VHH binders against q9p7j3. Designs and how they scored, part 150

Target 1, 174 residues: q9p7j3
Amino acid sequence: MILPLFPETQVHVFVYENVSNCAAIHEQLISQNPIYDYAFLDAATILYKKQVYSAIIRALEDRRDEQMKTKTIHSEVILSLSPKTEISSAFRQFSMTKKSKNIVVVKIDSKLTEEEEFERLDKLVEGNRVEFSDEELQKLIDFKVLKKNYKLDPSTLENPLASILSSIALRGYS

## First folded at step 11 (VHH)

Design y64 (framework vhh_6qgx_2)
Fold by OpenDDE, second read of step 12:
Structure y64 (fold): chain B 174 residues (1-174), chain A 122 residues (1-122)
Amino acid sequence: as target 1 above (174 residues)
Amino acid sequence: QVQLVESGGGLVQAGGSLRLSCAASGRTFSDYTMAWFRRAPGKEREFVAAITWSGDSTFYTDSVKGRFTISRDHAKNTVSLQMNSLRPEDTAVYYCAAGSYDFGTPSEYDYWGQGTRVTVSA
């Protein structure tokens, strides 16, 4: 897909459930294998499509403004999911781990169609692709983790999206 | 397993055009992303253009955008590079490559042709 604010940047987002090789993927990421040039997110931490899109937009804005805090646009997406400014904290909160089962995969600056990108990614991820939708994300979310990551309380739980988006948008402005 | 043979190189004046062709052996042509690389005298091999296995996507190095067009013919197992508005800095040996990924680095391609020389005079 193309974001209106960033017409020259193609973005793809994929969701996988029951992934059996997260540990292997994680090792490749540590090794900085360029074939794995994606943002791998733990689906347990993602509740809304807009949450992901907001993080992507924040990362792209940071890049545009030459204000990236991380080395790559994909790592910046991970950082952008967090209300915290600490990179290590953001990765612990939102990135795929060796123990992850369900993941959200984001590709920035794709040169491929969505289908082509999927075929490429499908060679790397051993799991079942599901639709990138709020409905499917809701099935994969860990609310305990979500509450912890965004410090949600009873007053914000009625509309967690607003709180999440505010946290993403206002990171570093407190 | 896959043999690539380039053709179409030659001498051309600046502003001129050439069409390179690469013929691939085997029956698995459609499984590979095809690319063109070039190596200028005294320089390292650099990415020029690529077309995905499906043919749906193409991408180019910045210096050739708008001038070069990569295409492929699955029926003939060929990939072509139409080069227009050629410049002296385009002078190089051009190589055809086949791989499973669309990376712009040589290490991502498994098969290479012998190359065809393109010389652009001022």
Scores: ipSAE 0.011, ipTM 0.283, lowest interface PAE 8.2, mean pLDDT 91
Fold by ESMFold2-Fast, scan of step 11:
Structure y64 (fold): chain B 174 residues (1-174), chain A 122 residues (1-122)
Amino acid sequence: as target 1 above (174 residues)
Amino acid sequence: QVQLVESGGGLVQAGGSLRLSCAASGRTFSDYTMAWFRRAPGKEREFVAAITWSGDSTFYTDSVKGRFTISRDHAKNTVSLQMNSLRPEDTAVYYCAAGSYDFGTPSEYDYWGQGTRVTVSA
């Protein structure tokens, strides 16, 4: 997918359900294996395509403006999902863990074609790839996790999109 | 000033043991994954071992698995690497590193020590 504000930036987003090897992937992330240079998110935290794109756009804006708080564009995407500015809090809230079952994977600035990224990532992730769509994401979300991460009250839960996007754009406070 | 300070390096003969320690000062790392990396002369830095913030998960590179043990002490704000059955190829500068909890991307270690040298003679 092409982002209108960053048309030269290649962005690929993949969704996998019923992933059986999250512990192995997590080990590769901790050991800094460069083959795993993607942002791995827990799908329990992602409700909308716009949520992911808003975080990507915020991360790209921060990179453009030389205001990144993290070391890589992929880690900046993870931070940008959080309503707070603390890196460790953001990773705790949104990153894949060894116990994750469904994941969202983001690749920015790939040196490979989209087809080559699909083939590579399908070899790393032992799960079922599904379409990156609101319909598929809504099957994988955990509303208790979403409510906690974005501090949503019962009135907001009925239509949380605007609140989530506002939290990402403003990147929280305190 | 936030610092990670390694200690315990030195010269040891093959088959010997060393215990490396990493002391954190200026803040606590209770929410951080702690890791050891090493760099041999003329080579790239490589991963050795890691322990998660809770201490319930440990990870090792294949070449040290069964010989090295990583542990942490939250009360003392330290992480340790017990190195047994040392081999000449373990000769390197060993670095302590702290990274964000459950990072979702490689290379997200924010704090690094200066390193401690380990030399294993044949």
Scores: ipSAE 0.566, ipTM 0.807, lowest interface PAE 1.4, mean pLDDT 87

Design y65 (framework vhh_6qgx_2)
Fold by ESMFold2-Fast, scan of step 11:
Structure y65 (fold): chain B 174 residues (1-174), chain A 122 residues (1-122)
Amino acid sequence: as target 1 above (174 residues)
Amino acid sequence: QVQLVESGGGLVQAGGSLRLSCAASGRTFSDYTMAWFRRAPGKEREFVAAITWSGDSTFYTDSVKGRFTISRDHAKNTVSLQMNSLRPEDTAVYYCAAASYDFGTPSEYDYWGQGTRVTVSA
């Protein structure tokens, strides 16, 4: 996908269900294996495509404005999903864990072609790749997790899109 | 200010053992993943071992599995690396590192020690 405000930035988002090797991926992240330079999200926290894109746009804006709170653009995407600027909390709320079953993977500024990223990622993730679509994401979401992460009340939980997008766009502003 | 200070390096014969220790000051690291990295002369820095804050899970690079053991003492705010059956190829400067989170992206180790030298003679 092309982002209107960042047309030269390569963005790829992949969704995997029934992933069996999250513990192995976690091990590679701990060892700083450069092949795993992606943002790995728990799909239980993602309800909409626009949620992911809003976080990506916010991270790219913070990089442009020299206001990143983390060291990498991928870490900044994870932070940007959170309604607050506390880094460790954002990572605990949105990141893949060794117990995750369904994941969303984000790649920004790839040094490889989209075809090469696809081939590489399919070898790293032992799961079933599905379309990055609202329909597929809604099969994987955990509404209890979503409600907790965004502080949603019963009225907003019925149609949470606007609240989620506002939380991401206004992160760090009162 | 946060500091990690390594100790325990030295010269040892092949087949011998050394115990490295890393002492943290300036804050507690109970919520941190602690790791050891090494850099041999003329080579890139490589991962050796890590111990996570969540459940004290341990991870090792393949070349040291079964020979090295990482552990921590929460009360003393220290992490240790027990190195057994040492080989000449284990010769390196060993660095202690800490990361406040280890999920979602490659871990960002923001705190590093100055390193301790290990030399293994043939």
Scores: ipSAE 0.645, ipTM 0.815, lowest interface PAE 0.9, mean pLDDT 86
Fold by OpenDDE, second read of step 12:
Structure y65 (fold): chain B 174 residues (1-174), chain A 122 residues (1-122)
Amino acid sequence: as target 1 above (174 residues)
Amino acid sequence: QVQLVESGGGLVQAGGSLRLSCAASGRTFSDYTMAWFRRAPGKEREFVAAITWSGDSTFYTDSVKGRFTISRDHAKNTVSLQMNSLRPEDTAVYYCAAASYDFGTPSEYDYWGQGTRVTVSA
């Protein structure tokens, strides 16, 4: 996938359900294994494709403008999902944990086709790949978590996408 | 900013034990995942163990599982590495590291100590 605003940057997004080895993946991330150079998100916190894309775009913009708060573009994607400025808070809110069952995986600066990247990632993730779509994400979302992460109330729940995107865009400006 | 200072290194015979300690400055210790790395002579730095910010999860490299134990004391702002059944191949400079999130990608640890030398004789 090529984003119009960033034509030189190839991005891939994958969704896995029923992942059995999140704990092992988490360990590899902590150990800084370079093979696991992805952003691993808990799917329970993701409701829309646009939510993910918005975070990716913000991360890329931050990199472009030399305003990244984290050291890697993938960490910046995780941070960019959060309405909070604290890196630790963002990761607690949105990153995959050892208890996660469903995950969204983002690759930035890929040199491979989507299929080739999938073949590599499939060796790391023990789960079932599903389509990256609002329909599939909706099946995996935990609305309690979503409401908590973005402080959604009955009025904003009528249009949660708008509220989420606003929260992402206005992080640090409240 | 956080400053990390390691201690507890030294010379020990194979089969012996050492306890490393890392003291962290600042008031935000509980926000950081803490880890130990090591660099043996002529080798690259490698991960040894980590403990999440909450202390609810620990991780170890395979070669130290069952022998090393990582722990943290939030009240004292310290992280420790209990090293038992030491082997000559454990000889290295051991570094304390801190990350502001539960896990890291390559080069994501924000703060590093100066290191403490551990030498295990045969």
Scores: ipSAE 0.016, ipTM 0.325, lowest interface PAE 7.3, mean pLDDT 90

Design y66 (framework vhh_6qgx_2)
Fold by ESMFold2-Fast, scan of step 11:
Structure y66 (fold): chain B 174 residues (1-174), chain A 122 residues (1-122)
Amino acid sequence: as target 1 above (174 residues)
Amino acid sequence: QVQLVESGGGLVQAGGSLRLSCAASGRTFSDYTMAWFRRAPGKEREFVAAITWSGDSTFYTDSVKGRFTISRDHAKNTVSLQMNSLRPEDTAVYYCAASSYDFGTPSEYDYWGQGTRVTVSA
């Protein structure tokens, strides 16, 4: 995917279902293994492709403007999914956990081609790769989690896209 | 104003044991992942062990599995590393670290101690 405002930035997004080794991945993240330099999201929190892209765009804008609140671009993507600026809360709300079953993986500024990233990630993630599409994401979402994370009431839950995108774009707008 | 202070390092013979402690002050770390890292002379800093805020799950680098045990005391705001069956290659400065960023990306450890030296004689 090419982002109009960031045409030189390499962005890859992968979706895996039925992942059996989230605890092992989490161990690699805790030990700072550089091979795992990605953002690992719980698919239970992601409903739309546009939700992920909006967070990526926000993170890239904050990096461009020297306004990142976290130490890495991948951490900034996770923060950018949250409607709030509190880092610990954002990570607990959107990150993969050792109990996750389905995950979304984001890579920014890859030195590898998309095909090479597929080959690498398929070795790290013990699950079934599926298409990054709204159709596949909607099979993996947990609406109770989504409602809690974005403070959606029953009326907005029927058409949540605009509310989610506004929450991401307007967070901390000054 | 937030500090991690390591203690318990020293000289020990191969096959011996040491217990390292890390005392945290300035805040509680019950919702942080706590970890031990080490750096041997002429080498890069490497991960040794971690204990998570969630359920006190523990993780170890392969070379210390079965020999080292990490634990925490939430009431005392401390984390400890029990080191058994020590080897000369365990000689290093051991650092305590704390992270709130351990979810979804490689952990960024925000707080670090100054280190405690462990020397294992052949």
Scores: ipSAE 0.586, ipTM 0.793, lowest interface PAE 1.0, mean pLDDT 87
Fold by OpenDDE, second read of step 12:
Structure y66 (fold): chain B 174 residues (1-174), chain A 122 residues (1-122)
Amino acid sequence: as target 1 above (174 residues)
Amino acid sequence: QVQLVESGGGLVQAGGSLRLSCAASGRTFSDYTMAWFRRAPGKEREFVAAITWSGDSTFYTDSVKGRFTISRDHAKNTVSLQMNSLRPEDTAVYYCAASSYDFGTPSEYDYWGQGTRVTVSA
């Protein structure tokens, strides 16, 4: 996928449910295995496609402006999901853990087609690929986690997307 | 903002043991995943072991599993590497590293120590 705002950057997003090897993936990330050069998100924290896209765009903007707070574009995506500026907080909030069961995987700067990238990633993730859609994400979300991550209250729950996007956009301005 | 100082390196015979220590200063120690890396002569730096900021998880490169143990002491702001059954191929400069998150992508460790030399004789 090519984002209109960043035509030179190819992005792919994949969703996996019932992943059995998150712990193993987590170890590889700790070990800085270059084969695992993705952003691995806990699907329990993701409600909308636009939430993911917003984070990707924010990360790409940060890179463009030479304002990244993290070392890699993928870690910047994770940071960009958070309304908080602290990297550790963002990762605790949104990143895949060894206990995760459902994940969203983001690849930035891909040189492969979506199918080629999927074939590559499918060797790393032991789970069932599902469609990257609001419908599928809604099945995987933990609303308690979502409310916590974005400080949603009854007044904002009527339109959680707006609140989420605002939180992402206004990170660092609160 | 974080300074790391390694200690405990030295010369040891094969089969022997060493305990490396890394003292961290600066920001809250509990905010960082801590790791040990090593660079052998003529080789690239490689991952050895890591422990998450919570201390709940540890990870090891395959070649050291069962021999090395990483631990941390939040009260003392230290991370340690107990190295048992040392082999000549373990000879390297060992580096302490800190990361802001409990996993990462390549090159996500933010702070590094100056290293401590470990030499294992045959």
Scores: ipSAE 0.022, ipTM 0.311, lowest interface PAE 6.3, mean pLDDT 90

Design y67 (framework vhh_6qgx_2)
Fold by OpenDDE, second read of step 12:
Structure y67 (fold): chain B 174 residues (1-174), chain A 122 residues (1-122)
Amino acid sequence: as target 1 above (174 residues)
Amino acid sequence: QVQLVESGGGLVQAGGSLRLSCAASGRTFSDYTMAWFRRAPGKEREFVAAITWSGDSTFYTDSVKGRFTISRDHAKNTVSLQMNSLRPEDTAVYYCAAEDYDFGTPSEYDYWGQGTRVTVSA
């Protein structure tokens, strides 16, 4: 897909459930294997499509403004999901771990169609692709993790999307 | 919580070899990516080598590739750095570090050892 705010940047987002090789993927990321040039997110931490898109947009804005805090645009997406400015904290909060079972995968600056990108990614991820939708994300979310990551309380739980988006947008502005 | 203790440092002539060892305490050693860093006199701490939590993957800074080898022993909760063909520019205090999740950023390791000094004479 093409983002209206960034027409030169093609973005693809994929969701996988029952992934059996997250540990192997994690090792490749640590080794900085360029074949794994994606943002791998733990699906347990993602509740809305807009949450992911907001993080992508924030990362792209940071890149545009030459204000990225991380080394790559994909790592910046992970950082952008967090209300915290600490990179390590953001990764611990939102990044896929070796113990993850369900993941959201983001590709920035894709040169391929969605289907072509899927075929490429499908060689790396051993799991079942599901639709990138709020309905499917809601099946994979861990609300305890979500509440912790965004410090949601009873007052914000009535409209968690607003709180999440505010946290993403206002990171570093407390 | 993990405590790290380095050993094996010393004085060696250029072209010589040393083997550093890092002993890790705690029950979660197998969950951590382990790494070696070094700080030369008047310089900032820099990454040297890392080994993944499973031990299946390693990576090195360019200047030590082909000369240094990182390995780990899960049974003994140790990480080692075999240093061959040592050069004067390898002189530094070498530190062992542990991280549960690592993307190759030197500043994000959770646990550090006290360091062991390596001196390479010309």
Scores: ipSAE 0.007, ipTM 0.252, lowest interface PAE 10.6, mean pLDDT 90
Fold by ESMFold2-Fast, scan of step 11:
Structure y67 (fold): chain B 174 residues (1-174), chain A 122 residues (1-122)
Amino acid sequence: as target 1 above (174 residues)
Amino acid sequence: QVQLVESGGGLVQAGGSLRLSCAASGRTFSDYTMAWFRRAPGKEREFVAAITWSGDSTFYTDSVKGRFTISRDHAKNTVSLQMNSLRPEDTAVYYCAAEDYDFGTPSEYDYWGQGTRVTVSA
């Protein structure tokens, strides 16, 4: 997909449920296998498409403005999901773990079509690909994790979109 | 900032053992994923082993599984690589590397040591 603010940047987002090989994927990430150049998120932390897009846009803005805090655009996406600028904390809060069951995968600067990325990524992830949609994400979210990560009040938990987007946009100021 | 210093390299005969150590100054190793990489003469750097920031999980490249063991001493702020049943093909400069996080993206290893040379004779 193409973002209006960044029309020359190729962006793809994939959702997988019932993933059985997160530990094997982690091993490939640790060994710097370049085939795994994606951002792997725990779907328990993602409630909305707009949440992911807001983090991607923030990361792309930071790259454009030469203000990235991490070494890669994919790492910057993970950081940008967090309300705070501490990198290790952001990765603990939003990254896939060895025990993750459902994941969201982001690819930026893809030289492949969406279909070609599907073919490539389906070989790496042992799970069921589902549509990147609010409906599918709402089946995979853990509201206790979401509340903790964004420090949501009980009063906002039933409709947290504006609070989440504000946290991403104002990262470093709150 | 983190500085990494390797030690323990040397000359050993095939079938022998060596123990490499990596000492950190700055932050403690429990805050980092630690890894060993090597570069053989005329070849590119390759991953050897890692021990993760979270839970001290260990990972090895296939050619060293069962022969090498990576471990961490949190009290001494060191990571070590015990190398057994060494082969001439293990001849390389061995580098200690560290990164602040170990999930979500391919590891970038923010910090590198200067390397320690291991030579395995036939």
Scores: ipSAE 0.586, ipTM 0.816, lowest interface PAE 1.1, mean pLDDT 86

Design y68 (framework vhh_6qgx_2)
Fold by ESMFold2-Fast, scan of step 11:
Structure y68 (fold): chain B 174 residues (1-174), chain A 122 residues (1-122)
Amino acid sequence: as target 1 above (174 residues)
Amino acid sequence: QVQLVESGGGLVQAGGSLRLSCAASGRTFSDYTMAWFRRAPGKEREFVAAITWSGDSTFYTDSVKGRFTISRDHAKNTVSLQMNSLRPEDTAVYYCAAEEYDFGTPSEYDYWGQGTRVTVSA
């Protein structure tokens, strides 16, 4: 995918369900294996495509403006999903963990095509690839996690999109 | 910020043991992932072991699994690497590293010690 505001930036988003090797992936992330240069999110925290795109756009804007709070664009995407600017809290809230079962994987500044990234990720992730769509994401979300992460009250939980997007776009200003 | 100081390196015969220690200062509440890396002469730096801030989960490179054990003392703000059954191939300068967040992306270790030399003779 090409973003209108960032047409030179290649963005790929992948969704995997029933992943059995999250602990092994986490081990590779800890050991700085360069093959795993992606943002790995817990799908339990993601309800909409626009939620992921909003975080990517915010991270790219912060990079453009030299205002990134983390060291990499992929870590900035994870931070940008959070309504707060506390890095450790954002990572606890949205990152894949060794216990995750469904994941969303983001690649920014890819030197590979989407198909080539799929070929690589299919070798790294032991799970079923599904379409990056609102329909598929809604099968994987944990509404208790979503409510906690975005501080949603009962009135917004039924239709949380605008609240989530506002939280991401206005992170640190509200 | 965190300052890291390693100790415990030295010369040992193959099959012997050494215990490396890393003392962290600047943070009284230890909530960061700690790792050991090593670099042999003429080689690239490689990952050896890590212990996470969240529940002290441990990770090892395949060549040291079963021989090395990483542990942390939260009260003393130290991390240790117990190295058993040492091999000549373990000869390297060992570096302690720390990272404040370590989920969802490859760890970017911001804080590095000066290194401690380990030499394993045949």
Scores: ipSAE 0.515, ipTM 0.766, lowest interface PAE 1.4, mean pLDDT 85

Design y69 (framework vhh_6qgx_2)
Fold by ESMFold2-Fast, scan of step 11:
Structure y69 (fold): chain B 174 residues (1-174), chain A 122 residues (1-122)
Amino acid sequence: as target 1 above (174 residues)
Amino acid sequence: QVQLVESGGGLVQAGGSLRLSCAASGRTFSDYTMAWFRRAPGKEREFVAAITWSGDSTFYTDSVKGRFTISRDHAKNTVSLQMNSLRPEDTAVYYCAAETYDFGTPSEYDYWGQGTRVTVSA
């Protein structure tokens, strides 16, 4: 997808279910293997495509304005999903862990085409690729996790989109 | 605030052994992955080995697998690197590093020691 405010930025988002090798991926992230330069999110935390895109837009705005709080654009995407600016909390809330089963993978500034990224990631991730769509995401979400991460009450939980997007856009203000 | 201090470097002949230690002072490392990196003169910093805080899972770069062993003492808040069968190509300054968040992107180590020099003669 092309982002209206960042039309020259290539963005790819991939969704995998039933991933069996999250511990092996974690090993590659610890060793700073450049092949794994992506943001790996736990799908239990993502309900909408717009949630992911809002975090990407916020991260790109912070990079443009030289206000990034992390060292990489992919780390900034993970931070930007959180309503708070505390890096360690954001990573605990939204990142893939060794125990994750379903993941969302974000690539920004890819040197590869979308098709080439698909082929590459399918070799790195041992799971079933599914469409990046609200329908597929809603099958993987954990509403208890979502409620905790965005502090949603029962009245907003049935239609949480506006609240989630507002939390992402207003992160670090008041 | 956390400080990392390396020790144990020195001069050794090829085929010899050295044990490096890294002591953390300040606060304990809860859920910190600890790692060793090295930098040879004129080269980029290279990952060597890591150990996770919980479960002590270990990871090594291919060139040191079977020769180096990383270990941790949770009570002493230290990490050690036992280096066996040393080669001239292992000559470098060795750095201890700690990572605050472990998952989601390639690790961004937040705390670094000043380094300890290892020289392996032919």
Scores: ipSAE 0.504, ipTM 0.807, lowest interface PAE 1.3, mean pLDDT 86

Design y7 (framework vhh_6qgx_2)
Fold by ESMFold2-Fast, scan of step 11:
Structure y7 (fold): chain B 174 residues (1-174), chain A 122 residues (1-122)
Amino acid sequence: as target 1 above (174 residues)
Amino acid sequence: QVQLVESGGGLVQAGGSLRLSCAASGRTFSSYTMAWFRRAPGKEREFVAAITWSGDSTFYTDSVKGRFTISRDHAKNTVSLQMNSLRPEDTAVYYCAAESYDFGTPSEYDYWGQGTRVTVSA
């Protein structure tokens, strides 16, 4: 996908369900294996395609403006999903863990085609790839996690999209 | 913030053992993933072992699996690396490192110790 304000930036997003090797992936991330240069999110935290894209756009804006708070664009995407500017909280709220069963994987600045990234990730992730769509994401979300992460009221929880996108876009502003 | 101080390095014969310790100071030590890295002369720094703050799960590079054991003592605020069946190729400066949050990207360790030297003679 091409983003209007970042037309030269390659962006790919992948969704995997029933992943059995999150601990092995976590080991590769801990050991700084460069093959795993992606953002790995717990799908329990993602409800909409627009949620992911809004975080990506915010991260790219912060990189453009030399205002990133993290060391990599992928880390900045994870931070940008959070309504707060606290890095440790954002990672605990949105990142894959060893116990994750469904994950969303983001790649920015890929020099590979989407097909080549699929081939690469399918070798790294032991799970079932599904379409990156609102329909598939809604099967994997945990609404209690979503409510907690974005501090949603019961009335907002019934239609949370605008609140989530506003939280991402206005992160750090009172 | 976290400060890391390594100890326990030294000279040992091949087949011997050493125990490295890393003393960590900080109010939120329980929220840090701790790792050991090493750098041999003329080589790049490589990962050795890690222990997560969430459930004390352990990870090892293939060359040390079965020989090295990483452990954490929350009460003493220390991380240890028990190194058994040492080989000349284990000769390196060993660094303790800490990351303040859980993983979603390749780790970008925030804090590093000064290192402790391990020499394994043939």
Scores: ipSAE 0.505, ipTM 0.793, lowest interface PAE 1.4, mean pLDDT 85

